# Ledger of designs, part 9: VH-VL binders against Probable molybdenum cofactor guanylyltransferase (mobA)

Target 1, 202 residues: Probable molybdenum cofactor guanylyltransferase (mobA), of Natronomonas pharaonis (q3irt2)
Amino acid sequence: MGERTGVIVAGGQSTRMGDVDKTVVDVAGVPLVRRVANRLLAVVDHLVVNCRRDQQERLAAALEGLSPTFAVDEVPDRGPTAGIMTGLSTVETPYAAVVAADMPYLDPELLEYLFERADSHDAAVPRPEEWFEPLHAVYRPEPMAEACAEALEAADARIITPLSSLDHIVIERDAIVEHGSLRSFESVDTPEDLERARERLS
Key: E = the ipSAE of ESMFold2; O = the ipSAE of OpenDDE; V2 = 0.75 times the mean of E and O plus 0.25 times the DockQ between their complexes.

## First folded at step 3 (VH-VL)

Design f5 (framework fv_murlentamab)
Fold by ESMFold2-Fast, scan of step 3:
Parts: C-alpha cells; sequence; structure tokens
Structure f5 (fold): chain C 202 residues (1-202), chain A 120 residues (1-120), chain B 106 residues (1-106)
C-alpha cells in the first residue's frame, strides 16, 4: 500500500539518430519521453528523470504538467549503472521502477507485475532474451544506488556487478509473456524504429 | 535567507581529530547535498567529499578516504565533517557548501569557513 | 582526475578594464562554475553550466567556452571586483578547482 516512484533514465546518447536528442522527438504528436512517462505514471505516484544537464530544459518542456524531479548525472554517458545510481539517489519510496526514455510501448501491466515480484527483495529484473533489462526493472532504491556507487568507485560500470551483490530475482520470458507484452522492451533506436512508432501510436 | 553557519576555529595537535559542524537554515535541509571543501594558506580550493542530507549517502575524495567522515543530523539540520590523524599539512580553512537539490550541482551557498590549525 | 589549469595566475588591471580569465580542463567537460573569493571570505558563485549567470550577480560577469577551454570575462572592472577567481568542474568526482587568478589593482 506504499507509494511508488518511477525513474526515467534519459541521459544516453543516440548514435543512430545523429545530433537529435531522441527523448524529445515527436511520436505522433507526443514527445517520446512523455509517452514513456504517461505509461509509467499509470503505476507510480512520483516521477524522477535522470538526464544530462544539457537536456534538462527541453525535458522539462516535454514533461510539463507532470512535476518531474530531475536527477542530473555528474558525468554523461557512463552507462546505465551511473544513470540508475543518480536517479535512485533521489527516491524516497520503498520501491522504484527504472525505465529507459526510449521505450514508447512500456506496458503498465508488466510494471505492476514487477512491483509485485520485487516485494521482499532488492530487485526484480526481467530477462526476456539472453540479457538482463536493468532499464526496465524494479529496485529498492537505497541498496541498488549504494551497490551502483560502489561499482563505479571500483571503475566497474557493468550493471551485473551491483545486481550480483543484491537479493535480486530474475523474471524469465515465460512469466513476462503471461503478465505483459514483450513489446514493453522495444526501444526507438533508429529512424526506422521512429517511423514504426509513429505509425503504431497515431 | 539560505544560510550555512559553521562552528568556530580549532587548534589541534598532530594525531588528533577535529569535527566541524555546518548548520543549515532557510531551506529544506534533507533535499540538498552538502559538500566539504578546504583551502590551505595560499593554496587552491580542494574538494573533500559530499553527503546527501536526505539519505545520508556519502562520497569522499581519494586523498581523504580513510581519514574523513561526513555525517548529518536531520533533526538539527546540521552536517559534520570529521578529519582524523591530523598533520600540519591539514592546516586550512574548511568550508561547507550546498551542492544542489536532489541533484549534484555547483556550490550556490557557502558557509563562512572554519580555520583548523594543526601545530605542536 | 580532471585537472583544471587557470591563466594567468595574477593580472593587474584598472577600473573600467575588460578582464579575461582562462580555464583549461585536462579532458573535455561540460559543467563548469566560476567563483569569486575576497580575502578572508568564502567563495561566491558567479556562473554555472559554463555560461549561466547566478541570480544577483552583476551582468558585467559572463562565462563562455566548451570542450576543454573556458573563459570568465568582466566587461568593465569595478573596485569590488579585485579578488581571486576560481574555475571548477563538476562533471565528475573528485570535483576539481583551478589554481586561481588574482585580479589586483594596477
Amino acid sequence: as target 1 above (202 residues)
Amino acid sequence: QVRLVQSGAEVKKPGASVKVSCKASGYTFTSYYIHWVRQAPGQRLEWMGWINAGNGYTKYSQEFQGRVTITRDTSASTAYMELSSLRSEDTAVYYCARGGKYQLLYFDYWGQGTLVTVSS
Amino acid sequence: DIQMTQSPSTLSASVGDRVTITCRASQSVTYIAWYQQKPGKAPKLLTYDASSLESGVPSRFSGSGSGTEFTLTISSLQPDDFATYYCQQYNSSPKTFGGGTKVEIK
């Protein structure tokens, strides 16, 4: 019955879309990050946005009316471990969902299931294919942020490093398809992905 | 309005420990980071570490790791910096500074400084 | 660690002069702040995010630059501006400061 926070990790660079900040790119009338935020807010009470400082003003514009708390990375482009650490360091609720800014098909039903599975654990991390999806997971903020900080101080930016030190549960493919859509993990990485998203969400 | 008020000057002998306080007022203490920065006579500013006043998480500069401890008391809206195993080279003015709301930023407000003198 | 190098270490100027202080980072950075420190006092924030002027700071102060080279400019030096100026990067820990530039009366 507790309150929930959602953290959007938006600080990553888009190498396939040139100089365009894809987080604010228009997808059928709505910025990409706002589509993610709208879906996330179906299951959480508070919104935190982890970003680079140069993105903050345009992200604030894209998320106008949603009252986001911004968590700016010390150094941009240090990978998901740094973004997760910075975002979770601002969280005051017992659990937080961490999602990427480029997942416009984010499934609230799957997120609800991840919150349920995370109960009494430090993390619930899905593995729909071979790799963990750390930017589509639910964490206890303090243990995860501390584990990430420790890994970064040791110059180990691999997300598996903090996860291996925590009481985490893995949500395998079969459970994912039973409780939500695999499209929840689909990201917009290329101009072709953007056109598909515009078609699907128009 | 926003104020950081530090404890008074200290004179210590080598090998001793010193604890400097920084009392915040005029804002929500638990929403901000507090940094500690020192300046030896005629030298540059040197960052020592920070504390997230809300959750108590700390980060220290490698030069001070093992000798510095930063803490806070949320009920008193006060941050503390304790430096142990003092050397004559630790003679400096020690500053606390506010470093951003829920996010690590530049230092917008500074305490007045505390002179710590380490001499035999 | 990111090393910050300021030049010059000292400069002599007269009231009304345009003063330029340079700060060089050992690697590319985005987040630079500039501080003013008068004798016996704590530093005071002037600019942040390379070019943003802190509220209450006179408009004669401006920051500019990108990558590894950053500049603080005082367009028309006032008597209150004789002080030591420091640049600081806050891109990564440890937070590092330049060696300082003392602006003294000519």
Scores: ipSAE 0.006, ipTM 0.462, lowest interface PAE 15.1, mean pLDDT 87

Design r0 (from b08 with heavy chain V50R, light chain R24G; framework fv_belrestotug; at its last look DockQ between E and O 0.55; V2 from the best seeds 0.00; counts 0 for: pae O 8.3 > 2)
Fold by OpenDDE, look of step 4:
Structure r0 (fold): chain C 202 residues (1-202), chain A 120 residues (1-120), chain B 108 residues (1-108)
Amino acid sequence: as target 1 above (202 residues)
Amino acid sequence: QVQLVQSGAEVKKPGASVKVSCKASGYSFTSYYMHWVRQAPGQGLEWMGRINPSGGYTSYAQKFQGRVTLTRDTSTSTVYMELSSLRSEDTAVYYCARGGKYQLLYFDYWGQGTTVTVSS
Amino acid sequence: EIVLTQSPGTLSLSPGERATLSCGASQSVSSTYLAWYQQKPGQAPRLLIYGASSRATGIPDRFSGSGSGTDFTLTISRLEPEDFAVYYCQQYGSSPKTFGGGTKVEIK
């Protein structure tokens, strides 16, 4: 098996909970992003964190000891597509898992399955319901970064645009349930979500 | 340090082709876009096209579509710009310029330029 | 394509004076995708500003960029002798990438 990288997209998360960066919020004694990183590191060898410049210091503190590589957005506030692009641009392994910083219930078994299914393709993307989960997917770094760059130049920030240009396989709901849990895609977006996470992970 | 070194001046006749090289050093060659920009005497800058990090994808300005070809040689860290069916109006200084790392951004480093003169 | 129009064509000033260069766009350009370059005779362009207002590495603080939408400005607070050159604006948010016609800053 080749080496793998995990990319955490943490940029743009600060606006969802007021002036507080939810990515570093404490969840049962552990920063949210660290919970994500720990689960990701169960299936990858290297960790990349995409973030804004102003986030880097506090994220570094939250991830102390894990030695992540920071992929800082040179231009902020360009959305998830830009975050994925910047993160993947620093990846040197054949494949990388891209995950959002606010998904504390990541299932390593599901990610492992995605890596397996991505073999010989540019991407493996889950579709648990009517929509894709591009921030819980496995990508070949260069093709996806290229596709994201093209989409951004075209002023199309939708992640579906770069994805549609890739040789990708879709992991449908049945396969997701067979190899993981739908809870893997739950995010912490509200104070209520945060309290629920604290209860679930305590 | 990042360096882009271009080939020497060229003199061509109308209808001929010219191929200019740009050798890159001091950075991860296979991670950055490379662009070509030209400048006619006493005129402004004109974007010609770009080639992606892997060399598998190119994009050209409509004005040059069908006449320009960009290629990359990873083994020598060199990008090439070939312009065919040359006209007197193609007389200009041609620049290679580094773009972003898997990003379509501004140009942070430039070659020294290659003068191409087209005359009968 | 997005057409960038720079004004004035030539700006004659003395060392120590303030220079204000304008770049107008035919359609709205995100401030994220506007750059400024400096070019001296016989040399390649040099990046000054990106993202409309961010200085490139090594660029003195006397250079500043501002603007949004269709109107952008490059300001040199106090001209130094080495600042007399041609300046170009560029948009890189839409294909094809395009440059302004340039403004020549010359000694009065």
Scores: ipSAE 0.012, ipTM 0.577, lowest interface PAE 8.3, mean pLDDT 92
Fold by ESMFold2, look of step 4:
Structure r0 (fold): chain C 202 residues (1-202), chain A 120 residues (1-120), chain B 108 residues (1-108)
Amino acid sequence: as target 1 above (202 residues)
Amino acid sequence: QVQLVQSGAEVKKPGASVKVSCKASGYSFTSYYMHWVRQAPGQGLEWMGRINPSGGYTSYAQKFQGRVTLTRDTSTSTVYMELSSLRSEDTAVYYCARGGKYQLLYFDYWGQGTTVTVSS
Amino acid sequence: EIVLTQSPGTLSLSPGERATLSCGASQSVSSTYLAWYQQKPGQAPRLLIYGASSRATGIPDRFSGSGSGTDFTLTISRLEPEDFAVYYCQQYGSSPKTFGGGTKVEIK
């Protein structure tokens, strides 16, 4: 019943596929970020896109008709922890999903489950293998944004650091497979990944 | 037009407290961090702490931890800085300064300053 | 805590001259977290430069910033009468946020 927000963190520097901004690269006729946004909007009511200022026009074009709110990082390249803080600070709903811009297989059913599991907690964070997936998680916006601020103030920009100060629950692999797909976490990082995505999403 | 208007000068005795207000206008009050910076006579600038007006979350410089309290009133768009257990070294001009939108960044707008004098 | 050391303490110049102000950090500071402010007597500081090299809104192009790591510079290409003031660098990347001790640019 409550409204939900999805935050796409798009302001990171791509270190693969050369100097090309992969968030707007074409994947079978649809920009990569738009594929993420379409799947996210199946579960949320409002879309926020965190980006660098130099990306805003391209992202607005890629997301035409979806009415995103842009959460722009005025100083680029402060890392994903800063991007999460900026994005979540714009959110007015009780909970928000935070997802990377390069996960075109984002699973709406898994996201739905994450929202349900986050209730009464500050966060629901998947751990499909050895590592947490902080850029595929649901957070209470204000506690998480403040945890990010504190991590940055301590000069510890690691994306996992904010979780240590939150009431978070971990969604383990068995629950992920039961309520969604592990493909939800696959990202497009290399030209090979991109070609595979083009074939799979044709 | 962004404005930060601070309360007037204060004269205090050692051991007392002071509460300085900073009223914001011309922008979305809850969308920007508010910082406090002081400047002793003839000296440089010293950061004291910041508040996120949306949720009231604060962070303070260790030097002031336990003596400074930042609060806000969203209905009046006002931030308050209270400094307790005053010492003569606290004699300074105290500024509020607006940080980046939703971001812990540089300070783009400053209040006019409030002179606090601590003397016996 | 990151200590910022500004040099020179005072820079005596005439209108029309170039001013070069230095800010040295006790440890590396990402350029994304370095700012410069101007302060005139009796006034609050005014933001000039953020991110080491980006001019704030309304700042004339005679002001420029550069540097990385531990060494940062503010340059005023041609001093105007209104530019005689004290200049502070600031790092805003870690707590406590710290300022340099200032460089006073005074009329010769």
Scores: ipSAE 0.206, ipTM 0.726, lowest interface PAE 5.4, mean pLDDT 90
Fold by ESMFold2-Fast, scan of step 3:
Structure r0 (fold): chain C 202 residues (1-202), chain A 120 residues (1-120), chain B 108 residues (1-108)
Amino acid sequence: as target 1 above (202 residues)
Amino acid sequence: QVQLVQSGAEVKKPGASVKVSCKASGYSFTSYYMHWVRQAPGQGLEWMGRINPSGGYTSYAQKFQGRVTLTRDTSTSTVYMELSSLRSEDTAVYYCARGGKYQLLYFDYWGQGTTVTVSS
Amino acid sequence: EIVLTQSPGTLSLSPGERATLSCGASQSVSSTYLAWYQQKPGQAPRLLIYGASSRATGIPDRFSGSGSGTDFTLTISRLEPEDFAVYYCQQYGSSPKTFGGGTKVEIK
């Protein structure tokens, strides 16, 4: 398989904590999004960051030296499905990993495995518990972006809706544990999560 | 400069099919959707569907599903609209129009239109 | 399907007058997904306004758009002879893409 792209979806409303954008909060000396980007770049050749326009300058500062391509959401508040669509619309490689900006324990070994499993399919999507993890998955960019566009145009912004129209494979818990860490899916959503991350990554 | 050039007028009998072409130039053909819109004499504009020329992915208005087929040829930068089972109500001017991919789908450039007349 | 209703159906005005055209939507439309087109007899439509208020390239500043939610307006501040035409609003945020029924601006 050829070159790979990693897409970080950073524009979600859930990235806010109080009056600050959590994607750029410091985690033991390194911004949260940069920890995600550093881990992602262990397995991909190109970095795309999907974000709101108001985030672009501070994300560029946090990712200085990594040469990200920014994929700005022109319409705010449309959720992760729109973020995935916008991010993937700029991708020129056969496959791209799509990850959330708040997953500081992202496991490169697991991402490598997802790229391997996605080969010849439209997507490889993990299901570590009861829910699919579409912001921790590998996609063929154009089929996924088109599926997202169709879902949004039908007024269905549910993040898993595009998956039903694609040739996707599900990566179940047993395969995940065998090829990586379940911690890869752990996100920083609360002040408690942030304190834990600072302790673990110091 | 961007140009969309459509094929010439067609006269068809009820029950026939018509295939209209739209040749694009002056921009990256695969970077934009192509939409099809029709207008019956003295009436307003009606959207029929769109195609992504890169992958050939299509989306159709429900009214035309089963009767309209959009295709493209990337080697000639041409999009085709085929409408089958023609009725007198299909008499209209058919336009191709360029739109942005995935978002910001306003129609910034239009073809000159192709008149299709369905009569016995 | 989002239905767009334009009013009035016909505006009879003289050159130099202000034209105000209304477009009402059956459900809320993000302003980002609203456009206005001008069509003259025998011609294809021409994009005037997109995103409810942004003028397309080459469109004179006498044309302006405004509105949000379900109510949108196209204003022509001072009609020129070339502005007598049919105007259509369009939403492009959902499928099918839909157009209003048109407002004809005709010379008095």
Scores: ipSAE 0.654, ipTM 0.846, lowest interface PAE 1.5, mean pLDDT 91
ESMFold2 (binder alone), look of step 4: mean pLDDT 91; pTM 0.924

Design r1 (from r0 with light chain G93D; framework fv_belrestotug)
Fold by ESMFold2-Fast, scan of step 3:
Structure r1 (fold): chain C 202 residues (1-202), chain A 120 residues (1-120), chain B 108 residues (1-108)
Amino acid sequence: as target 1 above (202 residues)
Amino acid sequence: QVQLVQSGAEVKKPGASVKVSCKASGYSFTSYYMHWVRQAPGQGLEWMGRINPSGGYTSYAQKFQGRVTLTRDTSTSTVYMELSSLRSEDTAVYYCARGGKYQLLYFDYWGQGTTVTVSS
Amino acid sequence: EIVLTQSPGTLSLSPGERATLSCGASQSVSSTYLAWYQQKPGQAPRLLIYGASSRATGIPDRFSGSGSGTDFTLTISRLEPEDFAVYYCQQYDSSPKTFGGGTKVEIK
């Protein structure tokens, strides 16, 4: 595979962490988003951060030294389908990994496997339990961005809609366990999750 | 230095098809959508559809679905709008207009317009 | 589809006066997905304002846009003879992209 891009979708609001921006919250000395970016950059060449405009300065500070390209949502709070669309719209490589900003245990070996499985397809999307993980997947940027745009124009924000229109492969639990850690999908959503992450990453 | 240059005026009979071209220059052709907007004599502006020149992906207003086809040729940086089954009410000036991709769908540069007259 | 209604249909003013043009939407337009265009006879439209309030490159500062939701306004602070034209608002929030019916500004 040639050059790769990683897209971090950071534009969502956390309702269970109060009104703090959880993407820049400290996790054992390192901001949450930087832990995600460091792990992502083990397997990609370029970093794109999808975010709200009001987050850009904070995210630039947290990611200092990593030269991120920012893909700003012009309208906030349109959900992950819009974030994926905006993030992928700036990608110039054949494939990009799209990950959430709150996954500090992101497994580079699993991401490498997803890039391998995506080859010759529009997407490789894991399904560790019953639901797809579209913010932990590898996509051809333009087909996915256009599928997301079409879904949003139809007022269908469900991520299954753009996925159903693509030549995608599903990575089931057994393949995930064989090639990486299920912890890769674990997100920090609550103060308890944050405390657990601080203990694990100390 | 962005320019959109459209083909010349057309006169057609009802039931015919017309194909209008729009040649882009002065920017990265595949980095922007191209939209088509028409204007009947003395009337307002009506959006017809858009094309992504990179992949050829298209989106059409429902009113024109089935009659309009948007295509592009990346080697000549040209987009085409073909409208079939022409009616008298299709008499209008047809514009190509450049827009941003995905969420920036306002039109920053316009072609000069192509007059299409449908008459018996 | 979102219907845009512009008022007044025709506005006749003297040079130096303030022109206020209204655009009402049948549904709320998300954030700032509204643009304004100027069209002179025999010419293609020209972008004036995008994102409800951002002035396009090369547009004089006498033109300003404001509004949100269903009510949007284009203001020309001191009208000049070259401002004789038809003005259109346009929403790009939902498909199809729709335009208002236009307001004709006539210099007395």
Scores: ipSAE 0.476, ipTM 0.790, lowest interface PAE 2.4, mean pLDDT 90

Design r15 (from r0 with light chain S31Y; framework fv_belrestotug; at its last look DockQ between E and O 0.53; V2 from the best seeds 0.00; counts 0 for: pae E 10.9 > 2)
Fold by ESMFold2, look of step 4:
Structure r15 (fold): chain C 202 residues (1-202), chain A 120 residues (1-120), chain B 108 residues (1-108)
Amino acid sequence: as target 1 above (202 residues)
Amino acid sequence: QVQLVQSGAEVKKPGASVKVSCKASGYSFTSYYMHWVRQAPGQGLEWMGRINPSGGYTSYAQKFQGRVTLTRDTSTSTVYMELSSLRSEDTAVYYCARGGKYQLLYFDYWGQGTTVTVSS
Amino acid sequence: EIVLTQSPGTLSLSPGERATLSCGASQSVSYTYLAWYQQKPGQAPRLLIYGASSRATGIPDRFSGSGSGTDFTLTISRLEPEDFAVYYCQQYGSSPKTFGGGTKVEIK
């Protein structure tokens, strides 16, 4: 069981709530991204944060003391496929978790299970309901980054396109519930979600 | 100091193949994609393909698919471009150019170029 | 495959003048993924502009880029003697990556 890396995808349009960068918004005394990072660091040894250049100083402040490596998108707002590619390109460990910056309920036990199931494969990807969760998954960095590069070169930036060229295993709902919680996938997208998170995590 | 140094000029006959080297220094060789671009005399630039030096994975422009092969040697930080079944239209200067695995967008450093002349 | 058409083919100007170079695309270039390069005789190209409008590191302010969709422009606000060269645009929004035919900026 070698060393592990966690990649937080913090760039792109889905990290905005109105005119505010939601990744650094306070959630009961802790920035949103830091709540994700703390849970991720329970399972991984190294932290990578993918972001836009305009976020880097704020994210560095929010993650003070956690020693993140920043993987900055040179051209902003190319979507999550580009963010995954940029983040995974910095990873030197055999496997990396890739998680969204807005999922503060990230379940360390589920993530541990994903790392175990990814062994000998290119990816372990949850499907809690109808859809895959590619921003809550474990990948072998090089195959996944290359698959993302190919998708972007074909002008098909959909996040599910890279998975079709990987040796991946799917973690279905029953296994998710047995080894963790569906709450892991809950995101903070609206002001109402933020107030709910403040109540739950206070 | 990023540097890309290519092998010397070559003269070939139609039907032959050519292999051009590009030795990289001054950066982490496996962290950036390497691209190949050619320029026929008095003409513009034409992208041929790229290689990920970390795993050796390649992608080629359709025009060159089946004739071009990109390889690398991580122990010498060198990329090789081989073009087979040469024709007179392949007479050009061939450049290696650094992009990146997450910087596939443009080419920030270029080799000095290698002239390949195809003549009978 | 996206075809880039540069105009004019040749631009004859004197030092101190403003140069305006155009690059037209056969279809929209996704995300303004458009770069400009300068090439002098016997030399490799040099990156000037990426993302349609962002100057590469070390490129002087007299070079600027603009445009979106199918229409892109490189402007040299005040030509210096070293700026007389051939300029190429390049799209990287779709595969294969393609270049324009070039605009030669020559001394009048």
Scores: ipSAE 0.007, ipTM 0.530, lowest interface PAE 10.9, mean pLDDT 88
Fold by ESMFold2-Fast, scan of step 3:
Structure r15 (fold): chain C 202 residues (1-202), chain A 120 residues (1-120), chain B 108 residues (1-108)
Amino acid sequence: as target 1 above (202 residues)
Amino acid sequence: QVQLVQSGAEVKKPGASVKVSCKASGYSFTSYYMHWVRQAPGQGLEWMGRINPSGGYTSYAQKFQGRVTLTRDTSTSTVYMELSSLRSEDTAVYYCARGGKYQLLYFDYWGQGTTVTVSS
Amino acid sequence: EIVLTQSPGTLSLSPGERATLSCGASQSVSYTYLAWYQQKPGQAPRLLIYGASSRATGIPDRFSGSGSGTDFTLTISRLEPEDFAVYYCQQYGSSPKTFGGGTKVEIK
């Protein structure tokens, strides 16, 4: 596989804890998004951060030294389909990993496996439980971005819609467990999750 | 700087096909969608579809699905609109228009228009 | 499909007067993705306003847009001779992209 890009989807309402921007919250001395970026950069060559415009300065500070390219949502809060679309729109490599900004336990070994499985397909998307994990997947950038654009223009923001139109490989639980940690999918959603992450990553 | 230059007027008989070109210059051709919009005499504007020149991906209005085909040639920075099975109601001025890719989808530059007349 | 209805169909005004043009949508326009275009006889449309209220490059400040949801307005604060034209609103938030029927601003 040639050069790789990692896209962090940092925009959207799920990155708010009340009035606080979750992505730059300190987790044992390191901002949440930087923990994600550090793990992602173990397997990719380029970093793209999809975000709202109001987050860009804070994210640039949190990611100082990592040379991120920002893919700004001109309209905020359009959901993860729009975030994936915007993030992938700036990618120039054949494949990109797309991850959420709130997954501090991202497993580089599992991401490596997803890149391997995506080869010659439009996407490799894990399904560790009942649901697909589209913010923990590898995509061909332009096919996925176009599928997302078409779904959004049809007023169908469900991520399953663009995924169903692509040549995608499903990575089931057994393959995930053999090639990485299920904890890779664990996100920080609540103040309790944040305190647990601070204890684990100290 | 940005220019969209369309091919000349066409006169066609019912049942024929027409292929209109739109040559872009002054910007990165593959970084923007190209839309096609028509206007019948004395009528308003009607969106037909759009193409992504980078991958050739297309999206069409349901009314034109099956009759319109949008293509591009990246070596000449030209997009094409082909409309088949022409009817008298297809008589119109056909415009190409540049739109933002994925975001900022408004049409900021337009071609001069190509008149297509469908009659005997 | 979102249907856009423009009113009035024709505005007869004199230079120096204020023009107010309305555009109503059959359902809420997503993300205020609404544009206004000016068209003169024999010419292609020209972008005036996008995102309901943002002026396009080179557009004089006498043109302003406002509105959200289903109700949008284009205002020309003081008509100049070159402003007598047909004006179209357009939503670009959903497929298909749709245009209003137009409002003709003509000299009184």
Scores: ipSAE 0.701, ipTM 0.873, lowest interface PAE 1.5, mean pLDDT 93
Fold by OpenDDE, look of step 4:
Structure r15 (fold): chain C 202 residues (1-202), chain A 120 residues (1-120), chain B 108 residues (1-108)
Amino acid sequence: as target 1 above (202 residues)
Amino acid sequence: QVQLVQSGAEVKKPGASVKVSCKASGYSFTSYYMHWVRQAPGQGLEWMGRINPSGGYTSYAQKFQGRVTLTRDTSTSTVYMELSSLRSEDTAVYYCARGGKYQLLYFDYWGQGTTVTVSS
Amino acid sequence: EIVLTQSPGTLSLSPGERATLSCGASQSVSYTYLAWYQQKPGQAPRLLIYGASSRATGIPDRFSGSGSGTDFTLTISRLEPEDFAVYYCQQYGSSPKTFGGGTKVEIK
């Protein structure tokens, strides 16, 4: 396969833990977003970070040495669809993995499998249960960014809208378990999640 | 530098069709939306429609539905606007205008405009 | 569609004076997706402001935009001779994209 890019969507994380930006919170000596970046870089060649303007400096510090490209939202708080759009708009590789900044257990093996399955399609999206995991998926940048833009213009911020317009492969639970772990989709959303992460990753 | 160069002035009879071209250069042609906006003499600006980066999707203002067709030629970096069933009120300067990169935003670059005159 | 109404229709001022142009929307413009353009006779429009308040590249700082929801303003702090032109507001928060009727800034 050709070169790959990883896109970390970090712009919508600040509201989940009060005034603290959880993306840069220390987890067993490493910022949360850096843990995500390290795992992502196991399967991609380039790193893009989507964020708000006010996040950029501290994210840059947290990711020092990894040389990420920042895709900053011009308008904040437009949701994941906008974040994905902005992030993918900066991607120059044929495919990109899009992941949330709060998923420290993402499995590189599963991402590798998603890249493989995405071949010749616009996207490969996991569906571990009844819902999709669009923030743990592989996309062709151009079609997905365009689809997101169209959805946002239509005032439909649901991620399923742009996805439904793409040639996408659904990766069902059995395949996920075969090639990775359901743990990949666990996020750090609460202080309890954070403590659990510190225990698990220490 | 970004440039949008449009085809020359057109004079048409009522009921005819006109096809205006817009050649783009200086940027990644297949990454940006292209829009068309017209301006009747002494009047304001009117959005006509847009075509997506790949050329596979178009959106038109309701006023022009069924009469306007936008197309893209990637090999020549050219966008076309065809307007059929021309009327006298279609007399205007027609502009191509670049939109956002995979985004539906404002118009940062404009063609020089093409005057289309419809008269019997 | 969102109808944009600009006022005044014509603004007569002298060089050095402050110009204030208004753009009213029939309904709230999403995400402050409002742009301002300048158009001189025989020329295509030129982007001045986007996102209601962000200056486009190369635009002098005497141009500024403000507002949200249904009320937007373009301000030219000190008019230069080259600023006498027609100015249009445009919303791109909702389809279809729409323009105001324009305000002509002319020399007194």
Scores: ipSAE 0.006, ipTM 0.562, lowest interface PAE 10.0, mean pLDDT 91
ESMFold2 (binder alone), look of step 4: mean pLDDT 91; pTM 0.910

